# Designs tried in a protein design chat: VHH binders against Diaminopimelate decarboxylase (lysA). Part 3

Target 1, 379 residues: Diaminopimelate decarboxylase (lysA), of Deinococcus radiodurans (q9rtk2)
Amino acid sequence: MSLSRHALQDAAQRFGTPLYLYDAEELDAALWRVQRAFGDARIFYAMKANPNLNLLRRYAAAGVGFECVSLGELLRAEAAGAGGERMILNGPAKSDAEYAAAARLGATIVVDREEEVVLLPPGSRVLVRVNPAMTVSTHEHLATGTARSKFGLTPEQVPGTLAELRDAGHEVLGLHMHIGSAIEQAEDFTAAFARVTELRAHIGGLSVLNVGGGWSLNADLEGIAYEAHEAARVFGAELWVEPGRYLVASAGWLLTRVVGTKRTGRNFCLVDAGMTEFLRPMLYGASHPLYPMWDALATEVWDVAGPACESGDLIARGVPLPTPQRGHLLLIGEAGAYGASMSSTYLSRPRPAEVLWTGHDWQLLRRRETPQDIWAAEV

## First folded at step 1 (VHH)

Design B4 (framework vhh_8emy_2)
Fold by ESMFold2-Fast, scan of step 1:
Structure B4 (fold): chain B 379 residues (1-379), chain A 123 residues (1-123)
Amino acid sequence: as target 1 above (379 residues)
Amino acid sequence: QVQLQESGGGLVQPGSSLRLSCAASGFTFDSYAMHWVRQAPGKGPEWVSSISWSGGSTNYATSVKGRFSISRDNPSKTLYLQMNSLRPEDSAVYYCATDEGYFYTDLWGMDYRGQGTQVTVSS
């Protein structure tokens, strides 16, 4: 990151803590890397990673589409200025309102189960989601392409479902697949592509092959792109991709302030952010880089704990940190994805503000909630 | 992409001095603490010395305290280790490291070790 200590201290002073920060240069760099690796593939941002309207407007302006899994996400994409040809509705349990909105917007609908064929609005544009039914090396909550996954049809079900969709008068564009998130082994993508391309003998050519996302921040994008383009060529198809975490994770941080310390068998660094601001460590056992903003050497290990009365409200466990003191700032990295988007008002704690570094100043993207905002809808 | 490049090692006699250098790139050097770690043949890694981001705080392993001196030049993005009164037991490959980020599994909070530079103390 290009952010100076002065800029970070200025943000804390102007906007308070906890605070989500984004770097415009890092957002642009991540998108450029994807565009560079995937060439003429169509990019659909998986907005579940971070649905902030200001980030969506930046992607829409760059010609990036959106992968949506709810009515609210479809409406965010519309509000950001996307046309239907740049919208995908995915999800295993769609509502009638979601189908109706997708039809109104002209979005492409991803069919996840055979029973959806009769639920689709007339003349829908569709992709069929195939589960390659393989084991992946990722956290269980992030795995979607395994034999036990709730997502997609088996390869054996695909030809029949495509025929049923065509017989019902729908515009069948092709296939969708997504094997997981934060996958570290590139070989998992190659194997999945091989399984899906075997369907060519049974289903013929396609207009679109959508290979989803799920790339780790250290993934070999050029290698993945090469294999994905080869798979699309087998079908004669356009390639579509759905990066989420990859586009925003490294471009965002959560800035928190030390509230105090406790030494009772273990060393605790108590901070003003926890599970209500940043659920990932508790839910997924996720490890995030921590950047102390005070000048001292790490001589002890600390558990970084949030304010919730939950024993699992830990940002980090057993990490070396310089001795913290009340008022010190601690920056949590790789927090641009599945951070703010998964925040809650649990314990009546207001959601944080979100700000963007433009290269020379901070722009407010989302104001901090007040406690009164939390119960404003209660009658 | 963080890159660290160590240099300055060599073969010296006991009682001699060496100055090691580490050229850093790919990160904001003046925002992170820097460390020297060594590994002797058949042994695990041993922490040697640390210096804070500004150079205002330094620390040393007991085995080298009083003999080694760590320093940094932020404008040139270079870390140094001045080694005096070298002993045969100081023979090792010396690595520089940065604490850019702390992860749950990071034993010392150190990330991105370089290729290393070999120091051999013998007659």
Scores: ipSAE 0.000, ipTM 0.313, lowest interface PAE 13.1, mean pLDDT 85

Design B5 (framework vhh_podentamig1)
Fold by ESMFold2-Fast, scan of step 1:
Structure B5 (fold): chain B 379 residues (1-379), chain A 120 residues (1-120)
Amino acid sequence: as target 1 above (379 residues)
Amino acid sequence: EVQLVESGGGLVQPGRSLTLSCAASGFIFSDYAYGWYRQAPGKQRELVAAIYSGDTLYADSVKGRFTISRDNAKNSIYLQMNSLRPEDTALYYCAKVPYEGWYDTGYDYWGQGTQVTVSS
């Protein structure tokens, strides 16, 4: 992190807490790493990680496309200045409105099931999503749960679906795949690519192979890129990739303030952010780096707890921290992805503001909601 | 992948000495602060001693009795415990310690612990 303690304290004073912070330099650095590793591959940002319009405008200006999974995300991409050639509509349960919007925009539609062949607007640009039928080691909810099982066609279904799409008059560009998210085994990519490239014997060449994303923040991007380019080469295809978390997670933080402490069998550091601001620890058991912004060596362990009346509203459990006091600032790292995008107004708690460090000052990206904003749509 | 492995605990009589060792792997050892924490039954973990570069910190209850040291070549830290008392009985944990200033505190920096029992 290039951000100074002074800049962080300034942000807390100007915008309040809890507060999502982003660093423009870190956003640019993450994109540069992907561009360097993947060369001439087309990059589509998976905006589900963070759909803030101002971040999307930065990616559009850099020539980065967008992977969208809803009508709202397609409209965000349009609002950010993207053309349809830079839009992908994905998702297992697309609506008629989503198909119509994709057709209007000229977006590429990822076909997730055979039934979609008859639902597509005439002359659609399509990829077929293949599930390479692999086991990946990662969090159960992301890899082995319902999310994985509801995505894509089996390799056996692919040749028939491609033929049906061509017979129906659609522009079949190629294949899409995504083997998981937060992948913990490097070998998972190699094996998945090998399985997909076996389809070459049955389906011939492709214009596009889209290998998705799901890269760990510690991933060997150059190794993955090498294998992905080799897989695309088997088909004679252009390579497309869909990084989400990798592009924004390390470029974002959640700045919170200690509201008090409690010592009742365990030490609790009570902060002004919890499950309604940052759901990842509760939902996934996710661990995030913590940066206390007060000076002292840690002398005890603390549970960092949010304000919700839920026993599971913990950001961290049993972590060494310097003794916190009311008013101290605590920064939560790797919060740029699936943080703000998953926030809620549960308990009528307003959503945080979001700000970007430009290198010299803070830019407001999203104002803090008021409690009244939460019920503004109630008539 | 970060691992901290403690050893050297055991049953010892009051007034005697023990040396605890902690072996670290999975990161550049010399770049970080390390400490020993202990947890007695019914209590939360507390810092016993910490070391970063040339600086050391000790809990008041152990000052003059315990000495923390490090060997960067062996990726290890040690806790020399002299004049042991029954109240020193606890599980002792090695941990990567946040030093002064803001710093990544991480979650996966605890070892499995080593039991020290001081009893006659």
Scores: ipSAE 0.000, ipTM 0.434, lowest interface PAE 11.1, mean pLDDT 84

Design B6 (framework vhh_7ubx_2)
Fold by ESMFold2-Fast, scan of step 1:
Formats: sequence, structure tokens, C-alpha cells
Structure B6 (fold): chain B 379 residues (1-379), chain A 121 residues (1-121)
Amino acid sequence: as target 1 above (379 residues)
Amino acid sequence: QVQLVESGGGLVQPGGSLRLSCAASGFTFSDYWMTWVRQAPGKGPEWIATITSGGYTMRDDSTKGRFTISRDNAKNTLYLQMTSLKPEDTALYYCAAGEYDFWSGYPLDYRGPGTQVTVSS
């Protein structure tokens, strides 16, 4: 059943605010859309978007693998029931403990720099990450901009790195690429895929081409899938994809409560959630849909501000809202990705609860922390 | 070239029903959150309901089950089914698409011109 105002008010009453809400049917629908568009491609959920164990268990049960970038994420994938064949360890700055854990689990390791060749455990299963936008020399027709990336090797480095990995006795499966975030159209991949597929002349066939993720909620999945499958076909490779945001963002919301208002040159709607719950607006200038859960006409613009003693602790700036009053509920949309996963205990503020709408009732996925939980590890 | 075109408004007697439609073009409709908003004469916009890209709805209990938002992704069309209409429902009804622009202060990416609903005996 769809999320109703009654269900949202019930959640606030039972679990308090601020509160992360997820919809089970929307999670399932988002995965279904990816599966339909990408067919026989293997899906690895990029758990950095939302690593809640209950969400991971749902993905593991559906046969979805996990892209991990830390020891903790590898252990979460293991706890969720995934085998190593369903795990990828990515990241530009891996620790010895992360290499050891990946080897123990049988995970596929994404090699991000040439130096890693000598750091890998013996007989590792590997992909080499290529950044098709990076070159050791700049062509006159490539963007010169200020774009920098700490991720991946240049296309020119790839053949040598693959040879070194094979000479060292590793199982080289193929290539990994991730061209960015907020990708909407197949055309966003066209130049990158063309550059990567030119490597066929130098490196031959591959077992795997992993094209990463980074798709916006508005993405043309059918078009992207078509181009990705064509690129994999050039190598004779199986296609792997790493959706994160796309799978969970629209399936999650942050429910907050108005604690007061202030008018001091600007109109401030003060809420009980801020940078400690939802860092994206402050860190990235991110925009999120806002849904006032009170009935009134929006006659003024408001800055929605959190409780932190930081001038930048803003959820939204200059947005039309009905006049807020203490106790009113405000729902923040598209908060299923990079919300709870980026939350902190800054200012000794406890992290919020997380709940899942099953279609008929709320299931607790994570209890609200107490202040005492925050200092429980202090001796 | 994005367009949202509302239709289905008109004059209706109290207790009557109307179905509003919003035809969308120039963007991938199925991936957008869609919203119905109304604006009565001399007043600001009032939110009615939102339907997510996944088809899940957030609605105002003040309609007391009288209004239902739905979408048909195959037709790129958003609907608002209105029943038991009252004089206070008289307003310009418009559909909107997108997300709040946090830094510029715009609440929605796209908005239609609206369709007038008048409830009068």
C-alpha cells in the first residue's frame, strides 16, 4: 500500500523524529527496473549509498552482490549472507587488513593504481579500474578543465598493468570503470565506452566489463543498458553494474519535526534534523524535495535549518513553504541514499531510527541511539 | 523542451466529481516525482498530493479521501480524481515535476499553466 499521511504520522508517533523511512515496494520496484533494463548483467549494490543490514539482506536474498570500499562494508556483506563471488572491494587507498579480508572472502579486488600489483594477496581475483577521461597526455579535443580524479588508471596504463597482474599469478577478470554521478543518458557513456573499447586492440578479450553506476533517478536505463552491453560484447565479456543511489534514493525519506521559527532578515524554519542526520545539502549543495505535512498556503520563502551551531547547517534555502509551526512534520524526499549512511554523532546527537513500510505496517530496521550509546566505547 | 499541460477542469456543482489530467512531454516522465498543487484566488499555492517515480503516494488528509493522485507512465500522464467537491475546492489546479532547487530557492523544476476548477451551485 502507498505511504499515506496517516502512515507517516503513525511512524512519527511510534518511533519519534528525526526518522528515516523506507518503502519495501519502492525498493523492490527500483531493483526490478534495473533487472529489466540490464537483463543478464550482474548487479552489485554499491552499499555506500545505504549499508543498513536489513536492506543488504533483502538484496542478498534477491541474488544481488555488493560493491564495498572498506573492511566494514566487506563484513556487512558477509553478515548479510553474501559469498565472495558476490563481493567487490573497490577504493583508491586500501589497507592491508582490507586486502586480507577480500582474499579470505574470495572477493574481486578492483585495482585502482599500478602500485597495488605488488600489494595484492597471492592469486587474487581482480578487475583493473580505468578512467577513460584520464590520459597521460592531453589531446586538443579533450576537456582541459580543472577536473581531477583520484580514481583509476589511464587507458595507456591498462595493458601494462594487466600484464603485470597476470605475470604475478593473479586471476585477471577484466576492467572496471565509473564515469561519474548524476548520469541521465546513454550519450553520457558514449565517449567513455568508445575509449575503453579501443583497448580491445591492445588487451584482447575479457571475462568481465564492470561499468559501475552513478545513474540519476531520471536515467534512461534502457539506453544505458544497450550501450553497456555493446561495450561488453566488444570484449566478449559479461556485464557487471554497480547501482547505489538509483536503488535506494527514491525509496527513502527523512521525516523531521519543526521545533520553531525565527525571522531575522530571513525566515528560518528550524527542524530537528540537520548536518548530523543529513549531510548532503551542506556538503554537496544537494536539492531534495520537501513535503510539508500541514495544510496551509505557501506565502513566504523559508530557509530550513538544523539544530547544529553551524551557519551552514541548512537543509534547504529560500524555499516556499506554508507557515511552519512547532510540532509540524516535514518530509525530505530522495533521502534513501547518502543520508543515514553519512550520519554522525557530532554534538553528541544520537543517530535516528530507520523503519521500513512493509505495505501494511512499520518494521524497525535500526533503533534510535541514546546519548549513552555515543560514549559507550569511552572507558 | 519540457511541457506540462493540465486539462479536465470546469464548472461543477457541490458533491460532484472531476478527473484532472496532466500530459507531460520533453522529459522522462516515469523517473520524475509528480505533484498536484492548487491556488485559490488571492492565496498562495497549496500542496495536494505527490506521487513518486515508483508510484507511491503522499497525500493530504484534509481531502479526507476525496482526492486520489495516480499516474500512467505508458501515456506520460498524471491524474487527480476528485470526488465530493466543495466550494472551498475552487482553485487553479496545476501539476509540477522535479525536486526543490536548494540553492536557488525554487521548489520544483517544472510547472504547468493550470486548469481552473470552479465549484458552485
Scores: ipSAE 0.000, ipTM 0.143, lowest interface PAE 18.8, mean pLDDT 84

Design B7 (framework vhh_gefurulimab)
Fold by ESMFold2-Fast, scan of step 1:
Structure B7 (fold): chain B 379 residues (1-379), chain A 122 residues (1-122)
Amino acid sequence: as target 1 above (379 residues)
Amino acid sequence: EVQLVESGGGLVKPGGSLRLSCAASGFTFSNYAAAWFRQAPGKEREFVSAIDWSGSTTYADSVKGRFTISRDNAKNSLYLQMNSLRAEDTAVYYCAAGYPLDYWSEGQYDYWGQGTLVTVSS
């Protein structure tokens, strides 16, 4: 059953606004689509999209692993019930504490730079991250500024790094790659897979090829899965994937309440959520679907603005809406990923509650903070 | 003042193709999600396809791979390219626009056209 307007109004009444809400059916449907398309591939949820412990417990119960990029995320995965065989530690700038935790948990560590070889705990289980967009033309022209990305090794560095890891006594499983975001079709992987599979002649077979995630909500998963499985087959490898946004974005919304309106050269719809709850529009210029929960003819465009004293505190710019009035509810879609996970306590504004629609009722996943929670660590 | 006007319907043989058009006027079409629904004789209206203001598309299982939805915001127009038509595709096709929470829910669209008849017969 999809979320009804009655259920949304009930949530606002019971939990207040702003409010993050998720639909269990939509979470299950997104995971099912990935499982169906990728078959026997191993799925590791990239929890940076949404690290809510209750969502992690649902994924752990479904046999899904976790891609983690911090000590805190490794500990969240552990708290959710995952074993180390279902944990990956990634990231370009790992701390000694993160290496130690990964070793204790038995997590797979993704090596992002050559100098990590000497930093790894003994007998680490590793993947080497390759950036297929990076190339080196000659030994006489070393790679100062060649790669703009802070992530991964060049293909030319991979064979040597794999050899060094094996010589140091580490369990080298294979390669990791992540080619971007908003990926819609198999063709978006073509050049990257071609570049990576060329390494087969130099490095031989692998146990694992991890192709990351970054899929658009409109992605042709079957086409992408086919190409990814073909690339893994070149190495004789098991395929691993790291969906984040795809699994949770469409299963989550941010529910806001209109505080008021003003018309001062432009039409402003002022709402009780802004950059402190939902940073994506301000930080990335991101556009999100908006669903007014009131009925009227939409004949004008509105800028949807948050409560922060910042001119850039806009949720949306120039969007058609029925005329808003104080108290009306406005729903922001595709907010399940990089929404709550990026929220802050700027201006001493408490972080919102998070709730899950189970098909019949709302389950509280995270209580709303009080202002006192914000300064509780101050002495 | 707000209007959606469908065109392009007609009689076609099984396996044939048709392109439906929907012309929007009286509002800024580019800022709305738009959809095609259809109603076969004696049946309830059903979802066919939707496209949001960003160009993201969704399709009913019965038409996936055969129909393609597209929009031209400069012309305030929505299109449905219908290929490999079957007798069961016979219906009045309706253009709709709005801000639905669920793109498949007809009751969540604000504006509707009058419909255009598509008949697929031998």
Scores: ipSAE 0.000, ipTM 0.140, lowest interface PAE 17.6, mean pLDDT 87

Design B8 (framework vhh_7pa5_2)
Fold by ESMFold2-Fast, scan of step 1:
Structure B8 (fold): chain B 379 residues (1-379), chain A 122 residues (1-122)
Amino acid sequence: as target 1 above (379 residues)
Amino acid sequence: QVQLVESGGGMVQPGGSLRLSCAASGFTFSSYYMSWVRRAPGKGPEWVSTIDSGGGYTSYADSVKGRFTISRDNAKNTLYLQMNSLKPEDTALYYCAKEGIYDSSGWYLDYWGQGTQVTVSS
């Protein structure tokens, strides 16, 4: 790893397990790659990937805006120091409170359905989300840019919706699109951009084209950026992008401790993290790199199982591991996105602490909850 | 189901070269670290090289560093190992492996292929 074994053992000793770890250098490197590839494009971090206020403050300080999908996320962006010109409110089912907060903050609202025109506060700054009927995502829970997606308007609906928004007195900045997740190549955007740019003949120029995010960790960012800039050029628009997973996934890990082993036809490595800390393997069938922090060759296969009384509470199935023993540390990689942000207090299990490696020491970003924190709101 | 199929092995003289390939299927290849590991006659497994999901990070065992190059083509779901300046001690069955990593704590692999034999003899 980027982080030394000593630093990881120090974190476990000081903050306990399970524990979310982030590396400041890796966070900076990921942002630098996006800035380098996309040049003058405006970057809005999709905070649904990881909304930790301390991570948001780092992005705000770097001039990065925020894509928000709830009232809570808008308030996190505000707390991080962002102005409204650096905020986007997205989402298919916005509440009146979310519209009101977006208006108060001066955020740009992404219109997802025609019915929203009459729900918008007066003089709202808006983008209209178009579904180009394209997706490169292979998992159903991650697909957003398909013909059957619940997100966005059809291309045929766009001209009429833009006209209605202008007639209602709103500031129409342009279009938003998001074609999916796990996007690797410029070719994955080509057909979607072609469909969207055909609208130029019907709607004229735009101030903004927001092409969203959804890039895999191994994406050809330079190729994608080139195609995105060309699409924006067709409208005379500035380009906006919404990376989430790409910025934080590889910069984060989940550190767990082996609590025991069981051999009942299969070998089980029982750990102190499971579906309540890290839902991705169960929800998406996701596989994550595993890094055992004990010395031995892997000679047997193990299922890595969490503490929940659920048959599906597995971090990994059938993986070669050195023989685990109670107390051994296991590191789960690529856990910076959709890990801590999707954690729950199911079974009254408190959420883990989150810490950042600064290059020389650990900074606490979020303290570990106590069980009492879970029912503190119960009266 | 996960399937890894190695090819490209063979018999070669010391100083020669071989290029190993691994065709992957049954999983999202581009999302995983990939490794090469080898088993020499009468020895346990030895980690050879690892490449990250995007191909930007690579690591090598000291015994092969400077002679071997790991690479991948995510569009083709294929992993490669370019082996140059081969030595008799490189004689082994070479395996393609998913989610492999090596550090001072040891190493692990999620899934192993069937292997491809490399024999270096004069």
Scores: ipSAE 0.000, ipTM 0.129, lowest interface PAE 16.1, mean pLDDT 85

